VH-VL binders against q0atu2. Designs and how they scored, part 52

Target 1, 119 residues: q0atu2
Amino acid sequence: MLDKKARIRTSREYRNVFEKGKRLSGRFLIIYYVENALDNNRFGFITNKKIGMAVIRNRIKRQLRAIVREYQGQVKNKHDIVLVARAGIGKSSFEGMEKDYIAIMKKAGLFARNANKID

## First folded at step 18 (VH-VL)

Design de3
Fold by OpenDDE, look of step 18:
Structure de3 (fold): chain C 119 residues (1-119), chain A 123 residues (1-123), chain B 108 residues (1-108)
Amino acid sequence: as target 1 above (119 residues)
Amino acid sequence: QVQLVQSGAEVKKPGASVKVSCKASGYEFTEYWMHWAKQAPGQGLEWIGEINPDLGDTNYAQKFQGRVTMTRDTSISTAYMELSRLRSDDTAVYYCARDTGTLFYPTGHFDYWGQGTLVTVSS
Amino acid sequence: QIVLTQSPGTLSLSPGERATLSCRASQSVSSSYLHWYQQKPGQAPRLWIYDASSRATGIPDRFSGSGSGTDFTLTISRLEPEDFATYYCQQYETDPYTFGQGTKLEIK
């Protein structure tokens, strides 16, 4: 699991990302991202009943956190990033989610230039 | 219709703990931030903290930090606020309140409130 | 934290009169983050005005909210008997999401 320091944990922090951040849509994910004034990145996650039952949502959250954690060190610093799960994600494989995450993060220009796990 | 139903009144001794429940119905519990507020007798409202029912993340006012614990049981759409090491000045009505906006866009104003739970702390 | 100071503490008026309630913030608050609640004795608070000037569902048009920066106002154009209650402002600019101390609107 992501450290507390690496998580968006307050409603106001989420509001800030949604209000001021940029939005990009992938196949399974939508990301909202904005620069923060910190020395670290923070991640948030949004799931709703549209993606499936509670069991599915919990799986998706677990998988998304795993993906974020895996690539955390390769993301440009000083960003708040919220991942919103899209309806179709419930039927996606982990690899599919990961691929989508990488693609959308690349499109957003959020990976560091020296990133080595995104090829 | 949206309803927040809180547990009944509590009488506690100083040093004890109290756990207030807030059962939500009429909406998807995990899609709205839940807040808690304190109102001492004859006094105003005081924000205690908030919880993300989906992820379980919490944020507490510094005044209550270390003594308050907010949790939730998504299977029964219920939020909990536990206050420990109770003092006389903890005597108050405690409210749960739903953020008007969804997790996707919290608004910071609260459209539905529980009926309140009176907690009395006395020797 | 942002301190919200409401004035007056108590406002005594008669039905039909105009009421003006003030909420002053210790620092600037965006209009989208300033809200008002009404509370009557023995009841939970009710959302009344949100985003400084938007009336909540079912709130009569005699109620209006205005203001920006550090000064916000709730106005009741013509008081009705059911309007006598305590009104609280609340900010969502920064946590803790503080409330004002309230203005008690009582019947003269």
Scores: ipSAE 0.928, ipTM 0.960, lowest interface PAE 0.5, mean pLDDT 96
Fold by ESMFold2, fold request of step 22:
Structure de3 (fold): chain C 119 residues (1-119), chain A 123 residues (1-123), chain B 108 residues (1-108)
Amino acid sequence: as target 1 above (119 residues)
Amino acid sequence: QVQLVQSGAEVKKPGASVKVSCKASGYEFTEYWMHWAKQAPGQGLEWIGEINPDLGDTNYAQKFQGRVTMTRDTSISTAYMELSRLRSDDTAVYYCARDTGTLFYPTGHFDYWGQGTLVTVSS
Amino acid sequence: QIVLTQSPGTLSLSPGERATLSCRASQSVSSSYLHWYQQKPGQAPRLWIYDASSRATGIPDRFSGSGSGTDFTLTISRLEPEDFATYYCQQYETDPYTFGQGTKLEIK
């Protein structure tokens, strides 16, 4: 799983991303992102009851964390990034979520400039 | 309708641990931050820490780091605060309190509080 | 961390009088992150004023909050008997989300 240093862990930090972050919507995900004052990235995750039962929500959280961990090294540093699951995400495959994540992260300009190998 | 019900008073010896529970009802437990605060007899309020009840992430005031553990059980909508290596100045009423806002847009103010749990540390 | 210093520690007044309670922060606090609570003996605190000046649900309009930066006040324009209690300010600018030590408003 993501190291504690790479996680958004406080309520105030989540509030900051909501208030000051840029928003981009994908098919299954919405990302909010803002520069931070650190040398590293931090990731947060929002899933609510509207996406399904607890078993489904827990599966989605695990899959999103795995996707973020896989591509973490390609993300430009100094950002706080919150992933928000959209209501229809429960019907998506891991591959579908992964593809959506890559697309919206590229659109946000958050991958390194030589990230063409992930398209 | 929103209610936070805490476990009953506890008497502990120095060096022991205590675990206070806070059972939530009337709202979606995993969609709001939960906070814990201490109030020693005749004294003011002191923030201890917070927990994201969905993800389980915690954040503690430095004074309590190393001695406090906050957990939750989402199946019974219950938050817990455990304080270890108790000493006499841990004698206090402990409150759980809910943030007014959501996990992604917390407000930082607390609209619902538990009734408080008196913890007495004496030999 | 941000220290909130409330003054006076105890304020002795009579019903009908105006009360002014001060909260001073050791660092600047955005008005969106400064909140007030009322507490009576044997009870949990109650949210009273949030975002420096907004009244919580059911709070009478004789209560007003004001201030910015490091200086905030809670004003009660005309004291009622039920207003005698302890009032705490709280900040959410940075963790730990500290409270002031309180001002006890007591009947003279």
Scores: ipSAE 0.879, ipTM 0.937, lowest interface PAE 0.5, mean pLDDT 93
Fold by ESMFold2, fold request of step 22:
Structure de3 (fold): chain C 119 residues (1-119), chain A 123 residues (1-123), chain B 108 residues (1-108)
Amino acid sequence: as target 1 above (119 residues)
Amino acid sequence: QVQLVQSGAEVKKPGASVKVSCKASGYEFTEYWMHWAKQAPGQGLEWIGEINPDLGDTNYAQKFQGRVTMTRDTSISTAYMELSRLRSDDTAVYYCARDTGTLFYPTGHFDYWGQGTLVTVSS
Amino acid sequence: QIVLTQSPGTLSLSPGERATLSCRASQSVSSSYLHWYQQKPGQAPRLWIYDASSRATGIPDRFSGSGSGTDFTLTISRLEPEDFATYYCQQYETDPYTFGQGTKLEIK
């Protein structure tokens, strides 16, 4: 469970990321990200019915939150980041989602220089 | 086709709580933000707060912070607003309203409203 | 929070006349975040104009919205009997997403 301060919690904040954010696509995920005016990061999550049945969508949300929580200390601060689940993510493993997240976050330049080494 | 049906009128005493329901039909409940508004008799509209029905995250106007709780049950496509420690100026019609845009691209305008729930707070 | 002040509070006019309803914001509001609703007694509000100037589905073209920044207007070119109601502006620039106090458009 991500701390409340680390979550995008308002509709207007989601809209801001959609309108002003940069977009990068991975195998299972798309991220949108934009600088914020805070000292911390905030994360949002978007899944839809194309992912699968409710039990599958809930599993994906839980797994993505866990991945984000694991790496949040290595993410450069002052960003609002929305993770959008792509069709096909339901067939991925936790490790597959994790690898995809790391790759796309590296490509976006969102990991801090002082973070632990990551592949 | 899209419809929001609210629970019936309530009469409460000061200090009690009330929980208003809003059942959605005709669309995917978890893909749109839900808002709640208050309208006291003869007065204008006042925004209370919003809920992301997928994730459950909420955002309340400061005036209601600490007394309002918004929840939902996705299995029955129903949003709830609970207001505690009721006082006489809580007497009002309470509306649920759906944002016409999606969770990631909300529009901020509401073209689907519930019929309203009258809450009367009296001694 | 952004305060929306509508004027006049009550506007008394006859069918056939032109109505101009004002909404003034305490801070700048993007046109994409300024919306108007009509409400008749005993009914829920209905979305009327969105994004400052776009009519909602089924709204007659005698209604038009305009304005930017802090000043927005709703204009009805030729009043019909069904147009007598209360009109609210609403902003989505920042939460809380406030409404104006309303302009009651009543028959003279």
Scores: ipSAE 0.879, ipTM 0.938, lowest interface PAE 0.5, mean pLDDT 93
Fold by OpenDDE, last read:
Structure de3 (fold): chain C 119 residues (1-119), chain A 123 residues (1-123), chain B 108 residues (1-108)
Amino acid sequence: as target 1 above (119 residues)
Amino acid sequence: QVQLVQSGAEVKKPGASVKVSCKASGYEFTEYWMHWAKQAPGQGLEWIGEINPDLGDTNYAQKFQGRVTMTRDTSISTAYMELSRLRSDDTAVYYCARDTGTLFYPTGHFDYWGQGTLVTVSS
Amino acid sequence: QIVLTQSPGTLSLSPGERATLSCRASQSVSSSYLHWYQQKPGQAPRLWIYDASSRATGIPDRFSGSGSGTDFTLTISRLEPEDFATYYCQQYETDPYTFGQGTKLEIK
């Protein structure tokens, strides 16, 4: 799991991201992102019943956290980023989810230009 | 309709622990932040903390940090608040309360409340 | 933390009168983050006004909220017997999400 300091942990922090952040939609994910006043990035995750049953949601959460952890070193610092799982993500593969994450983060300009997929 | 039903009154001795439950129904439990508040006899409301029922992340007021633990069981749509090392000034009615907005846009105001749980701490 | 100070502590009025309740914040609070609750003895609080000036569902139009910055007000244009209760303001600007100490509106 992500370190405590790398997580968005309060409702108000989530509210701030949704209220002030930019929104980008991928195939399986929507990201909301905003610059923070910290020296680190924080990540939040949103899932709901639309993506499937509890077992599916739990799997998706685990996979998203794994993806975020894997690529966190390539993300530009000082951002709060919320990942919202879209309908259909429950039927996606891990690789598909990962690909979507990378694509949307690059589109958002949150990855360095030389960022590469981790093999 | 939305309902929050809390566990019954508790009587505890100083130094003990108490765990209050809040059973949610009528809505998707994991899609709303759950908050807890304290109200001492004849006193006002005091915010204790909040929990994200989907992720389990918690945020506590500093006054309660180290003594309060908020958890949830999503399988039965139930939130829990445990308070340890009880003292006399912990005697109060404790409320669970749902954020009006979903996880997608928390509002910070609470539209549904439990009926409250009286916790009495005495020797 | 943001401290909310309500005044007066107790307000004694008669039915038909106008009531004005004040909530002052120790620092600026956005209107979208200031809320009011009503509580009667032996009952849980009930959301009354949200976002400083929006009435919750089922709240009569004799109730109104106003204010910005550090000063907020709950007004009851013409008191009804059922309006006598304790009112709390609450802020969502910064955690902890503090409440005011409450204003008890009692019948004179």
Scores: ipSAE 0.926, ipTM 0.963, lowest interface PAE 0.5, mean pLDDT 96
Fold by OpenDDE, fold request of step 22:
Structure de3 (fold): chain C 119 residues (1-119), chain A 123 residues (1-123), chain B 108 residues (1-108)
Amino acid sequence: as target 1 above (119 residues)
Amino acid sequence: QVQLVQSGAEVKKPGASVKVSCKASGYEFTEYWMHWAKQAPGQGLEWIGEINPDLGDTNYAQKFQGRVTMTRDTSISTAYMELSRLRSDDTAVYYCARDTGTLFYPTGHFDYWGQGTLVTVSS
Amino acid sequence: QIVLTQSPGTLSLSPGERATLSCRASQSVSSSYLHWYQQKPGQAPRLWIYDASSRATGIPDRFSGSGSGTDFTLTISRLEPEDFATYYCQQYETDPYTFGQGTKLEIK
């Protein structure tokens, strides 16, 4: 799991991202992102019953956290970013999910120019 | 029908701990923030904290930091609030309350409340 | 934290009269983050007004909310017997999501 410092942990923080942030949709993920006044990035995660049963949702949450953790060092700082899982994500592979994340983050301009998939 | 049913009244000694439960039904438990509030006898409402039932993330008012622990069991749609090192001024009715909005867009107002749990702390 | 101060502490009125309840915030609160609750003795609070001026489901139109910035008001145009209760304002601008100390509306 992400460090406490790297997590969006309050409902009001989530509200702020949804209210003021930009939205981009990928194949399996939607991201909402907004600049924060901190020196670090914070990540939030939204899953719902549309993506599947509890077992599936738990798997997706674990996988998303793993992806975010792996690439967080390549993300431009001072952002609150919420990942919303889309309905089709339940049947996606980890690699597919990872590719989608990278693609959408690049599209958002949140990755450094030289950011690449970690082998 | 949405319902929040809390555990029964508790009587505790100073220094003890109490754990209040809040069982949710009639909606998807993991899709709404759950809040807790305190109301001392004859006094107003005081916000204690909130929990994201999906992720387990919590946020507590500073006044209760270090003494309150909010948890949840998603398998039975139940939220818990544990208060430790009880003092006489912890005597109050404690409420769980659901955020009106889903996790996707919290509203910050609470549309459904538990019936309250009286916790009495006395020597 | 944001402190919400309600006034008056107690308001004694008769049915049919107009009631005006005030909620003052120690700092600016967006209208979307100011809410009101009604509570009767022995009962849990009930959402009454949200987003400063929107009535919750089932709330009569004799109730209205208004205000912005630091000053908010709950108004009851013509009091009914069932309206006598304690009213609390609450803010969601920043945590902790504080409540006002309440205004007790009692029958004169």
Scores: ipSAE 0.927, ipTM 0.964, lowest interface PAE 0.4, mean pLDDT 96

Design de3
Fold by OpenDDE, fold request of step 22:
Structure de3 (fold): chain C 119 residues (1-119), chain A 123 residues (1-123), chain B 108 residues (1-108)
Amino acid sequence: as target 1 above (119 residues)
Amino acid sequence: QVQLVQSGAEVKKPGASVKVSCKASGYEFTEYWMHWAKQAPGQGLEWIGEINPDLGDTNYAQKFQGRVTMTRDTSISTAYMELSRLRSDDTAVYYCARDTGTLFYPTGHFDYWGQGTLVTVSS
Amino acid sequence: QIVLTQSPGTLSLSPGERATLSCRASQSVSSSYLHWYQQKPGQAPRLWIYDASSRATGIPDRFSGSGSGTDFTLTISRLEPEDFATYYCQQYETDPYTFGQGTKLEIK
C-alpha cells in the first residue's frame, strides 16, 4: 500500500478534493484533483458496491494502488488526487485499468514534462 | 433501518486496555466514514477519531494519539475502538457515529449513533 | 484546534417561550461545517441541525439554525416540553472535529 504520507487519510481531506477539485472521467476511473499546500502528492481511493463483491473491490483497490505507485514519480507535485472506481472496472483487466489511468492523468495534465513511463 | 449497536459496559484497571465494538446494519458499512466520540460523566462530547471502513485509514485527535487504535472488520460490518494505557479520566461513555455522507462526499455531521459504551477505569 | 464556546451554559425557560442558543468559534467556520445535536439524559446525541441552518429529518420547524463566520445560533421559536435537553454544536472545518461544551436547556 501507499505510504501514509502519500495517502489522503481524513474525511475532511476527501471532502476538500470533492468540493474544490476538478473532475475528469475515464472509462473505468473518475479522478478528482486539486492542488495542495504540501511538497508531495496524496492519493485517495473510492470504491463502492456497484463495482462488485468485496473480493472484486479488494482486487481493484490493490490494483489501483499498484498503478498509482508505479507512476507516482511521474506525477506533478503538490496535488491531492482521488480515484473513484466506476462500475465497469470490476470486469476490466489490469492493463486496461492502467491505460485508463494514464489517459485520464494525461488529460488532466498531471504528469510531469519529463515523465518517461507514459509514452 | 440503519443501526449501530455497541458492545456492553466495561470495567478496567488503570494501565489496561479496552476494545469497544460497533456493529453496523441497515446500510453498506464500507461506504461511510465511522467516527468515535467520548463523553465523560456529566461532561460534553469529545471527538476521538475517524476511520475509513473501506481502506482502513484512520485519523485521531492528537489527545488520543498513541493510545487509540481504530479498526474494522468488514466481513461483519463492525468497527472497533481500542484504548490502551487506561487512566481514571478515560472513564466515559464512548459512542460510534456514522458520517451522514458517503465516502464520495463526507458531510462531517453524524446522523446515526451507537447507544454508547460505558468504560469505567478504577483501581 | 477550533474551540467552540456555547452560551449560556444553562438556559432555564418555560414551555411556550423562545430559546436562543449561541455557538461561537475561535476561528471562522464555513456554514456547511457547523452542526448541532440534541442529547437527553441517558441517550446518544441526535443530529438536529446541519450546515448551520438545515433541519435534520424529523426535526420540527420551530427549530432553526443561523449564523456564519464565528457566530452561530440555534433558535426554538416556541418551546415544547420535549425540547428540554442539552444541545451541542460541532465543527467540521478542521480536525479535530470539535464540539462545543453544550447548553443545557431546562424547565424553569
Scores: ipSAE 0.934, ipTM 0.964, lowest interface PAE 0.4, mean pLDDT 96
Fold by ESMFold2, look of step 18:
Structure de3 (fold): chain C 119 residues (1-119), chain A 123 residues (1-123), chain B 108 residues (1-108)
Amino acid sequence: as target 1 above (119 residues)
Amino acid sequence: QVQLVQSGAEVKKPGASVKVSCKASGYEFTEYWMHWAKQAPGQGLEWIGEINPDLGDTNYAQKFQGRVTMTRDTSISTAYMELSRLRSDDTAVYYCARDTGTLFYPTGHFDYWGQGTLVTVSS
Amino acid sequence: QIVLTQSPGTLSLSPGERATLSCRASQSVSSSYLHWYQQKPGQAPRLWIYDASSRATGIPDRFSGSGSGTDFTLTISRLEPEDFATYYCQQYETDPYTFGQGTKLEIK
């Protein structure tokens, strides 16, 4: 569960990330990210019906939030980050999504120098 | 075609609560922000707040914070606005309205509006 | 919050005349976040002009929007009987996403 301070919660905030953010694609995810004026990070999540039925979309949302929560301490602060689920994510495992998230966040330069998977 | 149909008029006493519904059809309900606005008789429009119908996150104008609750039921494509501790100046028509753009690229203008729900608060 | 002040409150004109409706913001608003609505009695508002100057679908070309920063204008070049209504500006620069108090355009 991601607390309210770490969530992008308003439409205007989502619009800002879309307009001004950098974009990077992974296997299952696309991230958009932009520096914010806060001392903390905020995360947003976008899925659509192309991913699958409601039960699958809800599973994906839960799993993505869990992954973000697990690694949030390793993310460089002051960023608004939106995760967009790609069409193929419905067939991924939790571990597959987790590996993809780690890889794309490292590629974006958003993890700290010694970031690694925490068991 | 896109349509937003709101629940019928309500008459309430001061101190009560009201819950207005807004049923969406003709589009994917969870892919667009929903907004609510108030219009007192003979007055202009006042934004109350917004809800992300997919994730359930809400954002309210400070004036209504603490008295308004926005929810939704995605299984029936319906948004709700509940206003508590009603007072006489809450007498108004309440509208739901859809953002023209999607959740990630909202435009901030509203292309479809519900027909409005008159809430009358009288002693 | 950003306050939008519309002027005049009421504008009385005849069909065929030119109308100019003003919307002033208490802070700068990007043109992509300033929108206009028309509302007739007993009806919901209708999106009219968006992004300061773009007409919504089906809106006649006699309507035009302009302005930037804190000053925005809705102009109707030649009034038709159906144009008499109340017009609201609205901003999306920052929440709460406020409306102006409206300009009622009525037949003289």
Scores: ipSAE 0.859, ipTM 0.931, lowest interface PAE 0.5, mean pLDDT 93

## First folded at step 20 (VH-VL)

Design hh1
Fold by ESMFold2, look of step 21:
Structure hh1 (fold): chain C 119 residues (1-119), chain A 122 residues (1-122), chain B 111 residues (1-111)
Amino acid sequence: as target 1 above (119 residues)
Amino acid sequence: QVQLVQSGAEVKKPGASVKVSCKASGYTFTSYDINWVRQATGQGLEWMGWMNPDSGDTGYAQKFQGRVTMTRNTSISTAYMELSSLRSEDTAVYYCARDSGYDSGQFYFDYWGQGTTVTVSS
Amino acid sequence: QSVLTQPPSVSAAPGQKVTISCSGSSSNIGADYVSWYQQLPGTAPKLLIYDNNKRPSGIPDRFSGSKSGTSATLGITGLQTGDEADYYCGTWDSSLSAGYVFGGGTKLTVL
């Protein structure tokens, strides 16, 4: 579970990432990311109704939060990062989402040099 | 089965631009990123950048930032690399290569084009 | 100049074995999987080893790979004259200017 400090919560916080941040797309995910003024990372998750019913959207969000938690120690600090689920994400497996996340995070340059250390 | 077929050799003057094409077949073109790698005569491999054919997103090696543009036409499964303001040191063989990142989370180039020789002289 | 360091050349007799080293850092080999590429004279590179030690279909098992710390090694046994080629290691580098990096290449001569 991500704690309160590690979550993007307000519409203003989300808008800041979309307006000021960079965007990269994978097969199942789009990430938006921007440096923040904090000592930690924050993550946000967006699933729209076209992905499916609320139960399906909540399952996807839960899976993405688990992936983010697993790799959070590798992420460079001081970033706000929003994961947007693409329409095709329902066809992916957990492992497929995970590999997509790893690939786009590497291409964004967001993984730290010494992956096991916290800032 | 998977094939990457590149355009033919080019001879250019300093200051010109070159655009190399890379036609993909045998797989879903938009599912894998295309990378470009060059090799000057008698030298090693030099990575230039990646391009996502689905989104058009790119990431360029710092050395080429500002001079390279990587694009695609998805209707004909073709990637392009354009290098501008050519110099004699840009004389090299240019390769396109498919990367594995979205299948595994780990990057390696599983299929390569045959290479395109670009000569900058006069 | 390359981020990954390889010996410029190695040689051995037919039937013998050889190893090719690839030395990097904590931001590349130390953090990520290593691949090896074979480039026969006048041809494009070909994937030989991926994920440190796995072979694509069609690569004979006399080619092997390993990784320890920030170094990787390509092993070739039962050397044949057809193995004369340049060999490159490669991996992702996760430093500030993230991107793919290659070793400088090693020319294998079978004498």
Scores: ipSAE 0.751, ipTM 0.898, lowest interface PAE 1.2, mean pLDDT 90
Fold by OpenDDE, look of step 20:
Structure hh1 (fold): chain C 119 residues (1-119), chain A 122 residues (1-122), chain B 111 residues (1-111)
Amino acid sequence: as target 1 above (119 residues)
Amino acid sequence: QVQLVQSGAEVKKPGASVKVSCKASGYTFTSYDINWVRQATGQGLEWMGWMNPDSGDTGYAQKFQGRVTMTRNTSISTAYMELSSLRSEDTAVYYCARDSGYDSGQFYFDYWGQGTTVTVSS
Amino acid sequence: QSVLTQPPSVSAAPGQKVTISCSGSSSNIGADYVSWYQQLPGTAPKLLIYDNNKRPSGIPDRFSGSKSGTSATLGITGLQTGDEADYYCGTWDSSLSAGYVFGGGTKLTVL
């Protein structure tokens, strides 16, 4: 699990990201990201009913949290980032989700310069 | 089977705009970003930017910010690159290229168009 | 001028081995996978190597890639006349302006 301080938890925090942040779409994910005033990054996750049943949504959320946790150290600091799962994500593999996350985060310029864990 | 077919050569005056097209076939157009790369005569490859055909999202090289616009028409699987305020230095062959980033998380261009020669001269 | 540095030219006789270097920084080669492209005279670039050392279908195994630190190397064994071309390295740069970057290109001449 992500640390408590690394989580976007309140509706107000989510709203701030959606209203002030930038948006980029990948194949399975949409990310909203905005700079924060903290020294750490915070992540939020949205899985709506279009993805499928609660069991599926919960699985996807767990998988996304695992992916974010895996690459958390490579993300540039001082960002609030919300991951929104797209409808097709339910049919994707974990690896597919991971690759999509990596690609979209790179395009957003959110990976740190010296980050090379994926290499 | 994957093919990118670009529009024909263009001759433009300085200050004009050029719009190059890139028609994709053999794969799901909206599933892969299209990148544009140019090459001046006798020079190297220069990356211009990427465009997500599904969302329309774009990312441009800083050098071309404000001067390049990348768009798409999904109904005909065609990507477009428009470069405005043309200068003689913009004379080059322009390539569209498919990006496999979403498949692998790594950016490389696995398929290229044949190139479009754009000549800017007074 | 190019973010990635390549030797402007290399040459060798048929059957020999050549290597083409690509030097970058921690924000590009040091942080992401390198790809190589072959451009035959008068043609569009062709993907030669991706993910540092992987070959697309149709690329013979005499082409190889490697990466170490902030540098990458393309190796060509059993050099053939048909290998005479320009070769470019490329990778994603994670600097302030994220984007793809190419090397300056290396002209390979088969003697």
Scores: ipSAE 0.905, ipTM 0.952, lowest interface PAE 0.5, mean pLDDT 95

